# Designs tried in a protein design chat: VHH binders against DNA replication and repair protein RecF (recF). Part 14

Target 1, 363 residues: DNA replication and repair protein RecF (recF), of Pseudoalteromonas atlantica (q15zz5)
Amino acid sequence: MKLDSVQIRNLRNLQHVTFKPSHGVNFILGINGSGKSSILEAIHYLGFGRSFRTSKHKNVIQNEQESFTVFCECLEDSTTQRLGLSRSINDTVSVSINGIKGNKVSDLVSLLPVQIFTPQSSDILLGAPKLRRKYIDWCLFHVEHSFLTCSNAYSRLLKHNNALCRKQQVGYANPQRVYWTDLLAQYGSELTEFRNAMMTRLIPLITSNLAQFLPEFCVEISYYRGWEKGLELNEALTKSADRDYKNGYISVGPHKADVRFKISGKPAQEVLSRGQLRMLVAALQLATTQCLMSYTQKTCIFLLDDVGAELDAAKREVFIDRLLESNTQLFVTAIEEHQLEFIDKYQNKKMFHVEHGQVREES

## First folded at step 4 (VHH)

Design b08 (framework vhh_podentamig1)
Fold by ESMFold2-Fast, scan of step 4:
Structure b08 (fold): chain B 363 residues (1-363), chain A 122 residues (1-122)
Amino acid sequence: as target 1 above (363 residues)
Amino acid sequence: EVQLVESGGGLVQPGRSLTLSCAASGFTFSDYDYGWYRQAPGKQRELVAAIYGGSTLYADSVKGRFTISRDNAKNSIYLQMNSLRPEDTALYYCAAELYWDFSGYYPEYDSWGQGTQVTVSS
């Protein structure tokens, strides 16, 4: 699905912004503080239900305003969709799909696959395992219809089992507790099967991208499912039961899963320079859009924030070209036009200038 | 600010049925997943039933007897309790949890109701 029109109200310094992007590539130019990243933040809300810049929604609402709103018109197979999201200062959210209110955020974000690459995207490699799980789970959310239901079930079961461990209400061998741990194992095994299948799809795409971005290195990619190799999840849960009961939480399962990157047996983040780590992240993020296109025929909206500072010109061009080959609608921010010297080769493009929270299309 | 108000409790004979209702206000009802918890005298709160992402989950002790449902048009959650037993006697709570993150690590329940008393006695 491609954005045909975007309307933003009361988001950061954007009081009222309306623009019609290209279905190909959109270059958004402005000095720091102009509002260019806020435009990407608005689109990110439509695809994720949250900011990529802050966990505090109140910080995204313009000063002295009670809410912000993002609306868009999208084109999919010649059908126009109208999507909207509003977030208020009292932390309520309103989602509109084709004029009908009362939809879930998950209903909205499932219609509009959005991915992002920013200077902070290296956190996927340097940060906590949850960010690498989130990478896999974004792909599953958009590719597998039943993933979210399974994931939600596992999360609820995990919270309940953790509470039972923490409170020690009844012993582990109690039939009622065995019932809950058996359900945890069932849904955890289902979730793990989804992730195993997705990693099988992603690894070849990532490897192919690395041939363009880091041809000097052989990066070994593996998925750790979150428990001891050779055991089924129910066996691992039984083996860890006494420890888990003592410590007050479930210590094994897909909530402990991770994706590992190694070069010659060492963690990639210990071998690669800062610039090389960014190339690895670019390969990972590109693989998500390629996976979506290959297995669903759906297209992705891709946000590139401040790429002029993070990628050299040749690699930036390759990244943009590969995204466009996957029929991706692209939004790229930069401070100065010379950081985008290669743009003249693109026919389906638009240039926007952002100054003091106002957007102007270049003629 | 979120508000949950339970109703439908009361004194009932063993083998009878009750329907508990939970009315939600002050937020977007459809963006929350809901659960019913209960607390018997001298016991800790336990999960009875939950509804999340179109699926349901039940405690073994109530499976086949209780049914959780939601009515998005009425901003309400229901717990249909059939074949009630004395051990079902408890204060029943409705809880709501906002799902923003599809990563499978969702926040704790945002809001709890005040509870509605169910007493199953001859």
Scores: ipSAE 0.107, ipTM 0.605, lowest interface PAE 5.2, mean pLDDT 84

Design b09 (framework vhh_podentamig1)
Fold by ESMFold2-Fast, scan of step 4:
Structure b09 (fold): chain B 363 residues (1-363), chain A 122 residues (1-122)
Amino acid sequence: as target 1 above (363 residues)
Amino acid sequence: EVQLVESGGGLVQPGRSLTLSCAASGFTFSDYDYGWYRQAPGKQRELVAAIYGGSTLYADSVKGRFTISRDNAKNSIYLQMNSLRPEDTALYYCAAELYWDFSGYSPEFDYWGQGTQVTVSS
């Protein structure tokens, strides 16, 4: 589904904003501090249930207000869907779907696949393996109906098994511990099968994108499932049991999985410049929208924040063109129009100007 | 104020049934996944049953005897315990955890109740 109307209340400097985006590309112009990134932040809440700028919802609520609200209307097969999310200063959330309240955040975000590219997006390559697992798991969440249930089960089982390790009073051969370890292996293997299938889909798309974004480099992409090659997860858990008991946590399994990028045998982050790392991230992000379109026919909403600072004009144009080829609805922020000199070639576009938390559409 | 309040515990004879209830207040009930844990005298606290994303999970020792359920309209979680045994004697805890999300690994349980005692004895 694509956003047909967006309404934002009391979010950052946006007191009351309503606008109707294009189903193609939307350029949001304004100086730093005008509220253009806050518009993307509002849309990000609809797709992730959280801010991309802060972990604290209270910091997103406008001063002197008790809550913020983001509401949208989406068009799907000529039927309008109405979706809303409110967050209060007490960290409580209210989710509305077609006038019905009491929904989980996961119910809302499953309806609106949203991705974002910002100056901080290189953290997916430079940061902890957890960020690369999030990349895979976002795709699975939108493609595989049973993924979230499996992932939640594994997370809970992992916490319980970690607690058993920490207390140091139950030996490995205890039947209760064996039961929980076997169950962890069952759900962990299922989660790993989902991730293996998804990586099989993503790697060719990433490689195709890299041929256009980083043609000078041959980037080798490999998936590490989180335990020793050649062993079943139950076998790996048995092999690591004494170490895990000593250390107080489970050291093998899909919670340790990673995606590795190498150039001439060296980690890509050691070879590539900051600008080249951004191109690698762009290739990864583009692959998710392509995968979603190819295997589900779902369209992605894609947010490009501060694009003028991160990509040169030629690379911005290529990225935008490729996203639009995947039937993606784009929201692109920039300070001035000249940073987007290629925009005249797009027919399905809208221009918005943001000043002091107010939004206006141009012509 | 965030609170989980367990009730329904008590003294019961072997072979009988008991239903535990957990009432949640101070947050949006539907945003959390729930579990029942127990701690028997001289033993470690263990997971008994969990409910998450429409699915349920049970400890081997209670599978087929215990049933976990939730009622979002009543902000309550239940544990129906059938065919109770002396080894089911424990302090039972309700726990709530923010739903897992792909922004990272869920924190260790956000909220715990104070527990309700279940004693199975003739």
Scores: ipSAE 0.015, ipTM 0.505, lowest interface PAE 6.4, mean pLDDT 83

Design b10 (framework vhh_podentamig1)
Fold by ESMFold2-Fast, scan of step 4:
Structure b10 (fold): chain B 363 residues (1-363), chain A 122 residues (1-122)
Amino acid sequence: as target 1 above (363 residues)
Amino acid sequence: EVQLVESGGGLVQPGRSLTLSCAASGFTFSDYDYGWYRQAPGKQRELVAAIYGGSTLYADSVKGRFTISRDNAKNSIYLQMNSLRPEDTALYYCAAELYWDFSGYTEYPDYWGQGTQVTVSS
């Protein structure tokens, strides 16, 4: 499904904004502080339930207002879907789907896959392993119906087993501990199977994208499942039990998993320049939309914030072209039109100008 | 503002049944997964039962005797305890964890109730 209309109230400097985007590509122009990134932030809330700029929802609410609201209309199966999310200063959330209130945020997010590329997207490569796990898990959330239940069970079991490790008076050979460790291994193995399958799907797509973005480099992509090779998870947990008991946490399992990128045996982030690293990130993000389309026929909404600063003109064009080829609905921000010199080649496009929190569609 | 309130505990004879209830308020109930924990005198707090979407998990000692369920319309979680044993004597706690978070940031705390006492004795 694609956005047919978007309405935003009391979000940042956007007091009341309504616009009808193109199902293809939407260019949003304005100076810094005009509200262009706030429009992307609003759409991001529909796909993630959160801001990409701040962890604090209250900071997104317009000054002196008690809440913000994002509402959209989408066309799916010849029926208009109406989706809405509101957040208040006391951090309560309200989700509406087709006029029915009281829905889960996960219900909304599952209907509207959203991805984003910003200057901070390089944190996928430079940041902690958890960001690379989130990259895989976002794909699994949208592709595999049973993934979320498995992931949540593993998370709960991990917290409980960690608590048992911290309370050292209960011996690690205790039958109750063995029971919980066995369940942890069961769900952890299932979670790892989901991630292995997803990596098998993503790696060819990423490699294909890299042929256009980084043709000079042979990037080797590998998945580390979170424990030593040659052992089943239950065996790894048994082997680490004494250390885990001493240290107060489970040290092996899919919560330690990572995705590794190497060039000639060295970490890619040590070989690639800043601009080349952004090309690798672009290849990774593009692969998510391609994977979603190929395995679910779901279309993705893709947010490109400040792409003029991150990618050169030729690479920006290739990135946009490949996203559109994957039937993605794009929202691209730029300060001025000259930063988007290739826009005239797109037929299914709209131009919007943002100034002082107001949006105008260019005729 | 945010509260989990347990009820339904009490004194019962071995072999009898009790139903514990946990009422949640101050957050979106349906966005959270829930579990029941217990702490017996002289023992550590342990997970008894948990519900994750359509799936359930149980401690080995309560399998086949206890059933966890949720009622989203009533913002409540239940623990049906059958064939109670003296070893089930404990303070029972309700706990809530955010159902999902794929934003790359985990900032939501677990929410815990104050507990409800269950005593199984002749």
Scores: ipSAE 0.301, ipTM 0.694, lowest interface PAE 4.1, mean pLDDT 85

Design b11 (framework vhh_podentamig1)
Fold by ESMFold2-Fast, scan of step 4:
Structure b11 (fold): chain B 363 residues (1-363), chain A 122 residues (1-122)
Amino acid sequence: as target 1 above (363 residues)
Amino acid sequence: EVQLVESGGGLVQPGRSLTLSCAASGFTFSDYDYGWYRQAPGKQRELVAAIYGGSTLYADSVKGRFTISRDNAKNSIYLQMNSLRPEDTALYYCAAELYWDFSGYEVTHDYWGQGTQVTVSS
């Protein structure tokens, strides 16, 4: 789906903003503090249910206001959808889909695939394995309709099995414990099959993108499923039972999975410079839009925040061109137009100027 | 004020049916996933059924006999228990869980009811 209209109320310094983006590329210009990143933050809420700048929703609400609201009109195959999200200072959320309230955040997010690239995006490579699992799981959430149900069932079973480990009353051969770990293994194996299939789809796309972004490096990409190779998950759970019982949690399974990036046997983050790590992340995120397009024919909304300082002009141009080839709707922030010298080549574009929380479209 | 209030328990003969209800208040009902748990005296609390949107999960011991459902308009969760057995005797709890980032790997909130007694006896 493509955003056709966006309305933002009481978000950061944006008191009341309405604009109609291009279905191609949108350049949002303004000095630091003008509200340009806040516009991307609003769109990010529609696609993730959260800010990319803070974990505290109250910090996103404009001072002295009770809530913020983001509303949009979206087009998909000539059908118009009206989507809205509001967050209050009381940490309540309200989601509206086509005028009907009471929807879950996941209902909204499933309709609007959004990806973001910022200077902090390198955290996917430098951070904990959970961030790399989220990368895979974002793709699965938008491609596989049964993924969320399986993932939620696994999480619930994991919590239950962890509680059994902590109580220390079941012993290693207790039939009740064996029942719950067998059930955990069944859902965990199903979740792992989803992730294996998705990695099989993503790796060739990432490799293709790396040929343009990091041609001087051979990056080996592998998926660690979260337990010892050669064993089924139920066997791994049996093998770790002593340790899990003593430590009070399940230590093996897809909740421990990771995606590994290596160059000549070393972690890529030990070899690559900061700029090169950003190129690797760009290749990863481009692959998600390509995967979504190839397997579902769905298009992605892509947010590029403050990227001009981290990528040279030629790499920025290639990144934008590749995203547009995947029929992606782009939103790019910059301080000044000269930071995007190549923009004159794009015909399906709009320019927006942001000053003191106000948005103006350039004619 | 967050509350989950269970009802519908009681004494019943083997082979008969009971319907448990759980009424939720004080939070946004549609944001949570729900489950029914049970605990017999001296035993651990166990999950018997869960519901995520339109999808359901059942423990092997109750599969084919119990049915979980939700009514968003009434902010309520139900457990229809058929062909009851003496082994089903337990205190039954309603639980509401909110998952972080819809990824299904993190639980941010977990609310429990006080429980309702089900006794299956001749």
Scores: ipSAE 0.028, ipTM 0.462, lowest interface PAE 5.6, mean pLDDT 83

Design b12 (from d02a with T106E P107Y Y108P D109S; framework vhh_podentamig1)
Fold by ESMFold2-Fast, scan of step 4:
Structure b12 (fold): chain B 363 residues (1-363), chain A 123 residues (1-123)
Amino acid sequence: as target 1 above (363 residues)
Amino acid sequence: EVQLVESGGGLVQPGRSLTLSCAASGFTFSDYDYGWYRQAPGKQRELVAAIYGGSTLYADSVKGRFTISRDNAKNSIYLQMNSLRPEDTALYYCAAELYWDFSGYEYPSEDYWGQGTQVTVSS
């Protein structure tokens, strides 16, 4: 689904904002501090249930207010869908779907696939493996209906097995521990099968995108499942059991999985410049929108925060063109129109100016 | 104020049934996954049953006899216990955990726990 209207209340400096975006590309212009990134933050809440700027929801609520609200309307098969999320100062969340309250955040975000690209998106490559797992898991959540249930079951079983290791009152050969470890292996293997299948779909798309974004480099992409090659997960858990019991946590499994990017045997992050790393991330995120379009009826909403002076106009143009080719609805922030010199070639576009938390459509 | 309140425990004869209830308040009920744990005197606390979205997990000793369910409209979790055995005698706890989701952040938070309700299967 694509956004037909957006309403934001008490989010950052946005006291009450309503606008109707284009289903193509939307350019949001304003100086630093005007509220342009806050508009992207509001849309991000609809697609992730969280801010991309802070882990603390209270910092997103406008000063002196008890909550913020983001509401949108989408058109699907001639029926208007109405979606809303409200977050309070007490860390409670309320989700509304077509006037019905009490929904899960996961119910809302499953309807609105949202991706984001910021100057700091290189953290996918430079940060912890957890960020690369989330890259794959976002794709799985939107493509595979049973994925979230499997992933959540694995996380709970992992927490329980870690607790059993910490207590050290029950040895790893005890039938009770064997039962829980076997369940962990079962769900972990299922989770790994989902990720293997998804990597098989994503790698060709990423490679195709890299031919256009980084043609001078041969990037090898591999998935590390989180345990020793050649072993089943149950075997790996048995092999690590003594160490895990001593250390108080499960050391092997899909919670240790990673996606590796290499150029001539070296991590891509050691070879590529900052701008080239951003192009690799762009290729990765474009692949997710292409995968979603190919395997589902869902369209992606893509948030592109100002990509900075390190990417010239030609590189920005290529990125935007490829995203639109994947049938995404784009929201792009910039300080001034001159940073978007290629803008005149787009037909399905809207321009918005943001000043002191107020939004005005150009023309 | 976060609170979980268990009820429905008591003394029951072997082969009979009990339904435990857990009422939650002070947080967003629908965002959490829930489990029932039990602890016999002098033993460690163990997971009995858990509910994750539309899926359930059970300890081997209770599989086929116990059923966990949730009612989001009432902010409540239930444990239906059938064919009770003396070995089921324990203090039963309701627990809420913010589950891991794909959305970009994992919230390592402590489980919220109730005070427990005693189940005694004898006589």
Scores: ipSAE 0.276, ipTM 0.689, lowest interface PAE 3.8, mean pLDDT 84

Design b13 (from d02a with P107E E110F Y112S; framework vhh_podentamig1)
Fold by ESMFold2-Fast, scan of step 4:
Structure b13 (fold): chain B 363 residues (1-363), chain A 123 residues (1-123)
Amino acid sequence: as target 1 above (363 residues)
Amino acid sequence: EVQLVESGGGLVQPGRSLTLSCAASGFTFSDYDYGWYRQAPGKQRELVAAIYGGSTLYADSVKGRFTISRDNAKNSIYLQMNSLRPEDTALYYCAAELYWDFSGYTEYDFDSWGQGTQVTVSS
């Protein structure tokens, strides 16, 4: 889906902002503190239900206001959708889809695939395995209609099995324990099949992107499913059962899964510079937009926040070009126009200036 | 924070039916998955039924007898208990948990529990 109009009220220093973006690329210029990143933050709420800058929704609401609201009109296959999200100081959320209220946040975000690239995006590679699982699971959420149900089932079963390990301290042969462990294995195996299939789709796309972004390296990408090779999940759970009951948690399964990146047998993060790690992340995120287009025909909205000096102008140009080739709608922030010196080559573009929480379109 | 209040418990004869209700307030009801747990004296709390992403999950001991449902308009979940047995006697708890988060933030990643409602199956 592509945004045709965006309305933002009482978000950060944006009191009342309305603008109509281009379906191609949108360049948002302003000094630090002008509100340019707040515009991306508003769009991010529509695609994730959350800020990318803070875990505290209260901090996003403009001072002395009771709530903020983000509303958009979207175009998909010549049909206009009207989507809205509001969050209040008492931490309630309201989601509206075509005038109907009471929707889940997941209902909203499933309609509007949003990706973001920021200076912190390297945390996908440097951070905990959970961030790499979220990378795969975001793709699955938008591509596979049954993924969320399976993932939620696994999560609930994991919490219950962990509680049994902590409180009951019963062996795996106990009938009550066996019942719950078997269900955990069933849903965990299904979740793992989704992730295996998605990794099979993503790896070739990532490798192709790396030919442009990081051609001097051969990056080996592998998926660790979260338990010992050669065993089915049920067998692994049985093998670890006594240890798990002693320690109070389930130690094997897709909740322990990871994506591994190696160069000549070494972790990529030990070989690559900060700028090169950002190129790897760019290749990963580009692959998700390509995958979404290839398998669902859905278009992605891509937010590219100020990336500093590590992603030079030439690499930014290639990244933007590749995203546009995947029919994405882009929003790119910069402090000064010279940071985007290649922009004159784009025909389907708009330029916006942000100053003191106000937005104006450059004629 | 989601606040949960259970009701509908009581004394019933074996083979009869009972419906438990759980009223939720505070946070957005639709953002959570819900479950029913029970605890008999001297025993561990066990999962009875859960509703998540439109699907349901039941403990083997209650499958075919109990039905969990939700009403988003009323911010409530229900447990319909049919063909009750003496071994179903327990304090029944409603629980809520956040079902999704791809943002990486944990502000809403929490579980909430009610105070419980007593169900006694006896002559």
Scores: ipSAE 0.075, ipTM 0.557, lowest interface PAE 5.4, mean pLDDT 83

Design b14 (from d02a with P107V Y108E D109S; framework vhh_podentamig1)
Fold by ESMFold2-Fast, scan of step 4:
Structure b14 (fold): chain B 363 residues (1-363), chain A 123 residues (1-123)
Amino acid sequence: as target 1 above (363 residues)
Amino acid sequence: EVQLVESGGGLVQPGRSLTLSCAASGFTFSDYDYGWYRQAPGKQRELVAAIYGGSTLYADSVKGRFTISRDNAKNSIYLQMNSLRPEDTALYYCAAELYWDFSGYTVESEDYWGQGTQVTVSS
């Protein structure tokens, strides 16, 4: 799906902004604080239901306003979809799909695949395993329609089994424990099969991208499923049961899964410089859009924040070109036009200038 | 201000059926997943059934006898209890749980609980 029009109200310094993006590449220019990153933040809400800049929705609402709203018209094949999201100061959310209210945020997000590359994207490599699981799970969410129900079932069962572990001293019966642990193992094994299949699809794409972004390194990519090798999940859960009940949480399963990156047997994050880590992240992010296109024939909306800070001109051009080859709709922020000296080669493009929360399309 | 109000409990004979209802207000109903829990005399609260999107979970003791369902238009959750047994006697609670996975993000929030409705299965 591609955005055909975007309307933003009361988001950061954007009081009332309306613009019609290109279906190809959109360059958003402005000094720091002009509102260019806030435009990307608004689009990010449509694809993730949250900000990439803060966990607190109240901080995104313009000062002295009670809510912000993001609305778009987008094209899916030959059909126009009308999507809207509003967040209020009282932490309520309202989602509208084609004029119908009361939708889940997940209903909105499933319609509009959005991916992002920012200065903080290196957290995928430097941060906790949860961020690498989110990387895989984003792909699964958009490629496998049954993934969300499986993932939600596992999360629900994990929460319940953790509660049973914490209340062990009140005498939970073994048959009850075994039943819930067996269900956890069934859904956890299904979730793990989804992730194994997705990693099999992603690794070749990532490796291909690394040949362009980090040709001097051989990066080994492996998936750790979250429990001891050689055991089925139900066996691992049984083996850890006494420890888990003592500690008050389930210690094995796909909620402990991770993606590992190694160079010559050492963690990649210990070998690569900050700039080289950015190249690895770019290869990973590009692979998600390529995977989505190859397996669903759907296009992705890609947000590239702070073009000049993270990638040199040659790498930015390659990244943008490869994203466009996957029929991706791009939104790229930069301070000055000279940071985008390669832009003249693109025909399906628009330039937008942002100043004091106002957006102007270049003629 | 979240409210969950259970109803439909009562005294029933073994082998009979009973339907519990849970009415929710004060939040966006469709954003939550729901479960039914019960607490029998002298025991801890246990999960009976849960519904998450189009999928359901059941405790082994009730599987095949109980059915959980939701009605988004009425902001209500139901538990249809068939072939009731004396061991089903308990205070039944409705719970709303906020966790959804969208775009690879799992959002988890606090549980909201009702006050409970008593079910007694006795001759």
Scores: ipSAE 0.178, ipTM 0.624, lowest interface PAE 4.5, mean pLDDT 84

Design b15 (from d02a with T106S Y108T D109E E110Y; framework vhh_podentamig1)
Fold by ESMFold2-Fast, scan of step 4:
Structure b15 (fold): chain B 363 residues (1-363), chain A 123 residues (1-123)
Amino acid sequence: as target 1 above (363 residues)
Amino acid sequence: EVQLVESGGGLVQPGRSLTLSCAASGFTFSDYDYGWYRQAPGKQRELVAAIYGGSTLYADSVKGRFTISRDNAKNSIYLQMNSLRPEDTALYYCAAELYWDFSGYSPTEYDYWGQGTQVTVSS
């Protein structure tokens, strides 16, 4: 689905903003503090239910206001969808879909696949394995209808099994422990099959993107499922049981899964420069939009915030071109037009100027 | 304000039935998955039952005796407890969990807990 119109009320310095984006690429220009990143933040709420700038919703609400609202009209084939989200100062959320209120946030988020690339996006490579699992799981959420139920069941079972491990007086042969560990293995194996299938789809797409983004490097991509090769998950859990009981947590399973990137046997983050790491992240993020288009025929909305600080003009042009090739609707922030001199080659584009929380479309 | 309020606890004789209710307010009920936990005197809190869309999970000790259900129209979760045993005596808690957040800038899990309701199975 593509955004046909966006309305933002009481979000950061945006008191009342309405604009009609292009279905192709949208360039949002303004100095730091003008509100351009706040426009991306509003769209991000529609796709994630969250800010990419803060975990505290109240900090996103304009001063002296009780709530903010983001509303959009989206085109899906020939049908217009009307979607809205409001967050209040008391942490309540309200979701409207086609004039009907009382919808869940996950219903809204599943309709609008949104991805984001910011200066912090390299944390996918530099941060904890959880961020790389979230990368895979975002794709699964949008592609596999049963993924969320399986993932939630596994998380609950993991939490309970961890609690059982903390009871040092409970013996190894407790039948309740065996019961819960067997269920954990069942749901963990199902979750792992989803992730294995998704990695099989993503790796060729990432490799193809890397041929253009980092042609001088041979990046080896591997998926670690979270336990010893050659064992079923129930066998791995049995083998680690004594250690897990001693340490108070389950040490093996898909909650330990990771995606590894190597160049000549070394972690990619030890070989690549800051700018080259950004290109690797760009290749990863592009692969998710390509995967969605390929398997769901759904288009992604892609947010590029502060790209001038991380990528040179030539690399940005390649990234934008590849995203548009996957039928992505783009929103790109920049301070000045000269940072985007390649703009003139795009016919399906719009330019917006943001100043003091107000938006003007350039004719 | 997010709130989970349990009710329906009390004193019952072994072999009898009891239904616990949990009323949720202050958040979008349908966005959460729900569970019942219990804490017996001198023990840690443990999972009794959980519901995830169309799927349910039960502790082995209550399987076949307890049934968890949800009513989205009433923003409520229920635990039907049949064939109660003295070992079921505990403070019962309702919990709500959110796991759908895929943003790198946001928490991936929100747990909300009720204050608990006492269930005593005795003579």
Scores: ipSAE 0.268, ipTM 0.687, lowest interface PAE 4.0, mean pLDDT 84

